# VHH binders against h2kzm9r124to488, part 57

Target 1, 365 residues: h2kzm9r124to488
Amino acid sequence: RFTIDTSRAKSNQYVVSLCSKKIGIIEYPDGRSDKQPCDVYWHNVVLSDMNKIVTSPQSRVNKFPGMTELAKKISLTHSISSMQKLFPDEYAFYPNSWFLPAHLADFHAFYRKAQALGKTEMWFIVKPDEGAQGTGIYLINSPNQIRNVDQRQLVQEYVADPLLMNDKLKFDFRVYGVIKSINPLSIYVAREGMARFCTEKYEKPDSSNFKNLYAHLTNYSLNKANEAYVHSNTLQDQTRGSKRLLSTVFHQLESRGVKTKRLWHDIKLILVKTTLAMLPEIMLHYEHHFYDSTGPQCFQIMGFDVMIREDGTPILLEVNAAPSLTADHIVPHPGRTLLEGGQRVRSIVDEVIKIPLVRDTLLLV
Below, E stands for the ipSAE of ESMFold2; O stands for the ipSAE of OpenDDE; V2 stands for 0.75 times the mean of E and O plus 0.25 times the DockQ between their complexes.

## First folded at step 17 (VHH; framework vhh_6fv0_2)

Design d6 (at its last read DockQ between E and O 0.82; V2 from the best seeds 0.80)
Fold by OpenDDE, last read:
Structure d6 (fold): chain B 365 residues (1-365), chain A 124 residues (1-124)
Amino acid sequence: as target 1 above (365 residues)
Amino acid sequence: QVQLQESGGGLVQPGGSLRLSCAASGFTFSSYDMYWVRQAPEKGLEWVSWIDESGGETYYKDSVEGRFTVSRDNAKNTLYLQMNSLKPEDAAQYYCARVTETGGFEVIYPYDYRGQGTQVTVSS
């Protein structure tokens, strides 16, 4: 029987353990006492000592060395920008981006040129590189509005023409991909994913509404704090929830006449092209991390945040090297804010997505 | 067993035309979307064209749009790629490919179900 070490799974332990049991894998939640290698190692994060833990080349581990850093906003932008220079048409799915402070002058130059061409209503989104889940993000319509130019951060063109449903809420997709191997490269996409909705109706950014992040940012971590957040308890209810199944939203889009097959195709291409852009660095980190031994086989579940423009074209917003695999969330107590505490509640949307995702990933590798 | 066999490649001058064919067997051809992909020397596999199961929808790589036309005959289990106005950069080994699903996943790279390919050379 296959064995899995989940001693470092931490936040992922519940789902991985559940799936392991379902498919008949022997789990070692505390590691193997006999010091024999497991077939699979599951880590919740990329660890610097992974080469000391996973020593057998026949073993598999669910993280690539260096992926956490590589998937960060600036590093990702660097990888994609490199490809954009070589293949500008192929990589148009990523908005124009500048990483500060290095590209501050370039950003100013871009802005000046745009102004000269009469593009006076451009907006940009500023994202701290170390920020997660929407923390520290804000919108600007001029480079002079950057709060701290010396801080490591990403500036991107803000996508001001999102495709909206009848509810007029901005949304994006969390699409899950699995890099099964890098040599040879093998990539899978999960058919089921997540749609994340804002909690306030979208309006094009202007001087009056650009600070309303509930209308402009789709991050769950941000929107869950809004009283307007809609938690769904059933698959029936999720069709109108702040989190929805990707398949549900695709069905809704199809009903509206959107060419969903093409959309899905385009999304798949984004995953492939993005992974290809990252591949040289992934390989480099792998070689460096396992320089003194034959390394294990690495695989990794990746999250791709994709927004759909009004014209139906997808655009990549962010990549996550460790997407959350938790299937519950906290609901505030009646009459209280989330900050005041709440009750842990099952997320049916997360369960439907993440349990099969992990299960099928284990079966895949 | 899924089988795909490409044909129709050859040597052509810039501006010339070729028509590729792909014979499919071992599966219900009309139930699957099909792809044309290509691999040039020292380059990776790249997507060229997509056609849905019915042939009602088609999609092309930007660089080939307007020059290439994908079609299918489900009664004959055959996929086609008409390539007009060929350019040197179109030279590659061309493959037809079927989408592969495993569990809740789709394989998006590389394309597992593809034939041996047919060579397209564009040279003056």
Scores: ipSAE 0.849, ipTM 0.931, lowest interface PAE 0.4, mean pLDDT 94
Fold by ESMFold2, last read:
Structure d6 (fold): chain B 365 residues (1-365), chain A 124 residues (1-124)
Amino acid sequence: as target 1 above (365 residues)
Amino acid sequence: QVQLQESGGGLVQPGGSLRLSCAASGFTFSSYDMYWVRQAPEKGLEWVSWIDESGGETYYKDSVEGRFTVSRDNAKNTLYLQMNSLKPEDAAQYYCARVTETGGFEVIYPYDYRGQGTQVTVSS
């Protein structure tokens, strides 16, 4: 009895259409011509003109206004750092961070304090703001190694002690959270997610090898930022590590003695606390966007990237406001480019994760 | 209908002890992991302890580790929290909550508490 407009779902339209069909939701993949609202609007990204597209207060839309900017590393770090000042123990799951140039003196002071307390090796990742997301990142072990201190950039503690699997590969988890509503706040986590492994064995940074790790970090950051069409990079010498189910990796960790129920609880707390840190800005953007009218009911699937320290504690790496919900990827036909069209190749791991995620999100709302 | 009823709160002096109970009905209690959560003045609802469905595995918020013990009696559909060495910062309304699943999701906010809670007051 529900209707869904998928005309702006773009890359995730296939999975949403499949789930809509299975549930019996009437889909409008090209939009409605009769000017009647749909019950649900599924957008691929946060659209700046959402208030012109979704006008009925009876409708639901799968994006909150402004969320793309709020989830970006700089805004996210600002939100979490503000909470770290108020509740340092509760927000210890996020690495210490400094916004350059404004916090350069604070970063030097942190480094001097840590040296005075006897820390012998400290590593930091530097993410310049200019250029493509995830490019130009590098490691440093002292503040004097920052390449351009007057440029806007983020310096963040580097997790040099990741928990590794037996093959010594670094990995992170992609955990999916659903913000069902913000008034009242209602958050769900998908029990299934993804574990993403690096393509090269991890080596702890030291003075002799950190420039090699710089190149590896650049490739990892590029691959993580690009969640679509891994096979379409045949002309680039980039290889991602294996994608596996979160549940599979949790069983492997449990067999090695990791307290996986404790880990899962800590990950759930990260999702909640991160959302709470972002919530004031989410509410402000919603009220601003829909100031003169009752707006639609927003919900959103969020991707949380979490790394595990060797002591079993999880660390939030980043948040994705529009994680890929594709269960396949398009590769070009032989002798053609993707611009000329392509064919679908199934991803069984993505299907196991994303079809239930989308189906159950539709049932939830 | 799922019901959770907390009891055992009261007024104690610092260093004192209390034992909270949570009577569960309307669901198969032995199939669910459970939380104790609390709400103090100025603070939102915070997690205190967790226990698995069998009672064989437990863990605690760092601030109560070593002082609080969670347990359950699945034959009586009852969850317990033994609170020792109570401090003024432990004063709160205490609730039990079920780890609730819906389809492939867990509910993570708000915690799934259903009762009125039980008040713990710590003062001289």
Scores: ipSAE 0.746, ipTM 0.881, lowest interface PAE 0.5, mean pLDDT 83
ESMFold2, look of step 17: ipSAE 0.725; ipTM 0.849
ESMFold2 (binder alone), look of step 17: mean pLDDT 79; pTM 0.794
OpenDDE, look of step 17: ipSAE 0.845; ipTM 0.926
ESMFold2, fold request of step 18: ipSAE 0.711, 0.738, 0.725; ipTM 0.845, 0.874, 0.865
ESMFold2 (binder alone), fold request of step 18: mean pLDDT 79, 78, 79; pTM 0.798, 0.789, 0.791
OpenDDE, fold request of step 18: ipSAE 0.844, 0.849, 0.842; ipTM 0.927, 0.929, 0.925
ESMFold2, last read: ipSAE 0.724, 0.712; ipTM 0.850, 0.857
ESMFold2 (binder alone), last read: mean pLDDT 78, 79, 79; pTM 0.792, 0.797, 0.800
OpenDDE, last read: ipSAE 0.840, 0.843; ipTM 0.925, 0.928

Design d7 (at its last look DockQ between E and O 0.79; V2 from the best seeds 0.00; counts 0 for: unsure alone 64.5 < 65)
Fold by OpenDDE, look of step 17:
Structure d7 (fold): chain B 365 residues (1-365), chain A 124 residues (1-124)
Amino acid sequence: as target 1 above (365 residues)
Amino acid sequence: QVQLQESGGGLVQPGGSLRLSCAASGFTFSSYDMYWVRQAPEKGLEWVSWIDSSGGETYYKDSVEGRFTVSRDNAKNTLYLQMNSLKPEDAAQYYCARVQETGGFEVIYPYDYRGQGTQVTVSS
């Protein structure tokens, strides 16, 4: 039987343990006392001593060295920008981006040029490089509105023409991919994913509404704090929830005449092209981390946040090297805000997505 | 077992035309979307075109749009790629491919279900 070490799985331990049990993998939640290698090591984060823990080249580990840093906003932009220079048409799925402070002058130049061409209603989104879950994000329509130009941060064109359904709520997809190997490269996409909806109706950004992040940002961590957040208790209810199954939303889009097969194809290409853009750096980090020995085989679940434009074209918003695998929500107590505390409640949408994702990943490796 | 066999490749001059064929067996051909992919020397495998199961939807790589036409005959279990106005950069080994599913996953790279390929050479 296969063995798995989950001593460093931390927040992922519950779902990994559950799936291991279901498929008959022997779990060591505290590591192996006999110092024998496990077949699989599941880590929540990559630590500098991973090469000391995973010593057998026959073992597998669920993280690539350096992937967490590589997937960060500025690092990702560097990787994709390199490919955009070589293949501008193929990599048009990633918005124009500038990393500050290095590209501040370039950003100003871009803005001036756009203004000269009559593009006077452009908006940009500013993202801290170290920021997660929507923290510190804000919209601007001029470079002069950047709050701190000396701070490391990413500026991107804001996608102001999202595809909307009848509810007029902005949404994106969290698509899950698995990099099974890098030599040779092997990539899988999960057929089921997540749609995340804003909690307030979308309106094009202007001076009156650009601060309303509940209308402009799709992040769950942000929208869950809004009273308008809709938690779903059943698969039936999730069709109108703030979190929906990707398959449900695709069905809804199809009913509106959207070419969903083409859309899915385009999304798959984004995953492949993005991974290819990152591949040189992934290989470099792997070689560096395991320079003194034959390293283990690495695999990794990745999250890709994709928004659909009004014309049906998908845009890559963000890559997550450690997407949340938790399947519960914190619901505020009746009459109270989330800040005042809440109750942990099962998320049927998260369960349907994440449990099979982890299970099938373990079966894949 | 899924089997795919490509044919129709050859040597053509720039501006010339070729028609590739792919014979499929071992699965219900009419139930699957099909793909054409290619690999040039010292380059990776790249997507070229796809057609849905019914043949009603087609999509192309930007660089081949307007020059290539994908079609299928479900009664004959055959996929086609008409290539017009060929360019030197189109030279590659061409494969027909089907998406492979395993559990809740689709394989998106590389294309595991593909044939042996057919060689396309474009030279003056």
Scores: ipSAE 0.853, ipTM 0.930, lowest interface PAE 0.4, mean pLDDT 93
Fold by ESMFold2, look of step 17:
Structure d7 (fold): chain B 365 residues (1-365), chain A 124 residues (1-124)
Amino acid sequence: as target 1 above (365 residues)
Amino acid sequence: QVQLQESGGGLVQPGGSLRLSCAASGFTFSSYDMYWVRQAPEKGLEWVSWIDSSGGETYYKDSVEGRFTVSRDNAKNTLYLQMNSLKPEDAAQYYCARVQETGGFEVIYPYDYRGQGTQVTVSS
């Protein structure tokens, strides 16, 4: 009797269909032709015309209107930095950030204060606001290296002290959160997630290597945060990086003396505090999108990318509004590039993570 | 059925101490990690401390670290919060809450509190 429309699920449809069948949900993979609404609509991305597709207030849809823009680096940073001004200790999990030119003096003051405390090797990422071909993201180690200080641009602390495994590979955790509802607010975290390791050893920035080094690291971070980004510069790392279960890496960290229960709690707080920081804009976009009608109950699976500092402190890197829910991936044929075609390969790690994630999300609704 | 009953609050001078208790019933207390949370007037719920199901690990909000100690007695189904060096900003209604799981998820918001809480007042 419970129905789901998966016609807009695209590449995620396989996992959603499998879970729907397993729990007895009636699926409409091509959409419903009898003009009756479904109970659930599963979209692969936030659709700008959601209010024309999901018209019944009795329906649920797995995306909040506007969330793609709200989760992007600029909007996310604005939301969190506003909370950092009010509650600096509670929101310390996000890299310090400054919107230039308005915060230029604040950035200089932060730098001078940190130098007075003996911290002389600090690095920052600069994202200029112009979208033209030559804007380029770059790395600096002092405020006087900022180009075009009068233009709007984002400066963000570069986390140069990541916790590394013995092979000196950088990794992050992809943690899945579910915003079940916003009135009342209800947030869940999946106990299982993903750890993704880079294929190249981490090198700390210095004056001799920082231009080459920051291009690799910033392209990796941008690719994970920006769905439209061209991946040609970082494809090597992503195609050869290993995926591991979060639970496996947590066990390895515990054996090295990391207090993993504290780490997990700190990660849970990151998800809650990030969602709370975003909540006013989520509510505003919902009301604007459905201004002349009662809208559906929205819910959403969100991806949170978290890096761990060497001291065990988690740092929020990115939020993904539409994390992939696929259980396979394309690899190049032996001796060929991805441009020459590829072969789909089943991913056991992705299945262990994503099938329970989708199944249990459907059971929540 | 699930019950959490807080007690031990009261009026105390700045720098004083209080010991809060949370009596649990209607569920297997020893299977749950537990929180202390608090709510001051015109503020939302704040997390204060966490203790794992065995009592072997604890951690605290930075502003109470070193002043508060959470503990549990699983044989008595009771959670405790020893609060020392109390400050006016600690004044709040205090609740205990379960860390709740469903399927492969943990519930991380809202907190699963069930009692009326216990009031801590710090006169200045």
Scores: ipSAE 0.726, ipTM 0.856, lowest interface PAE 0.5, mean pLDDT 82
ESMFold2 (binder alone), look of step 17: mean pLDDT 77; pTM 0.780

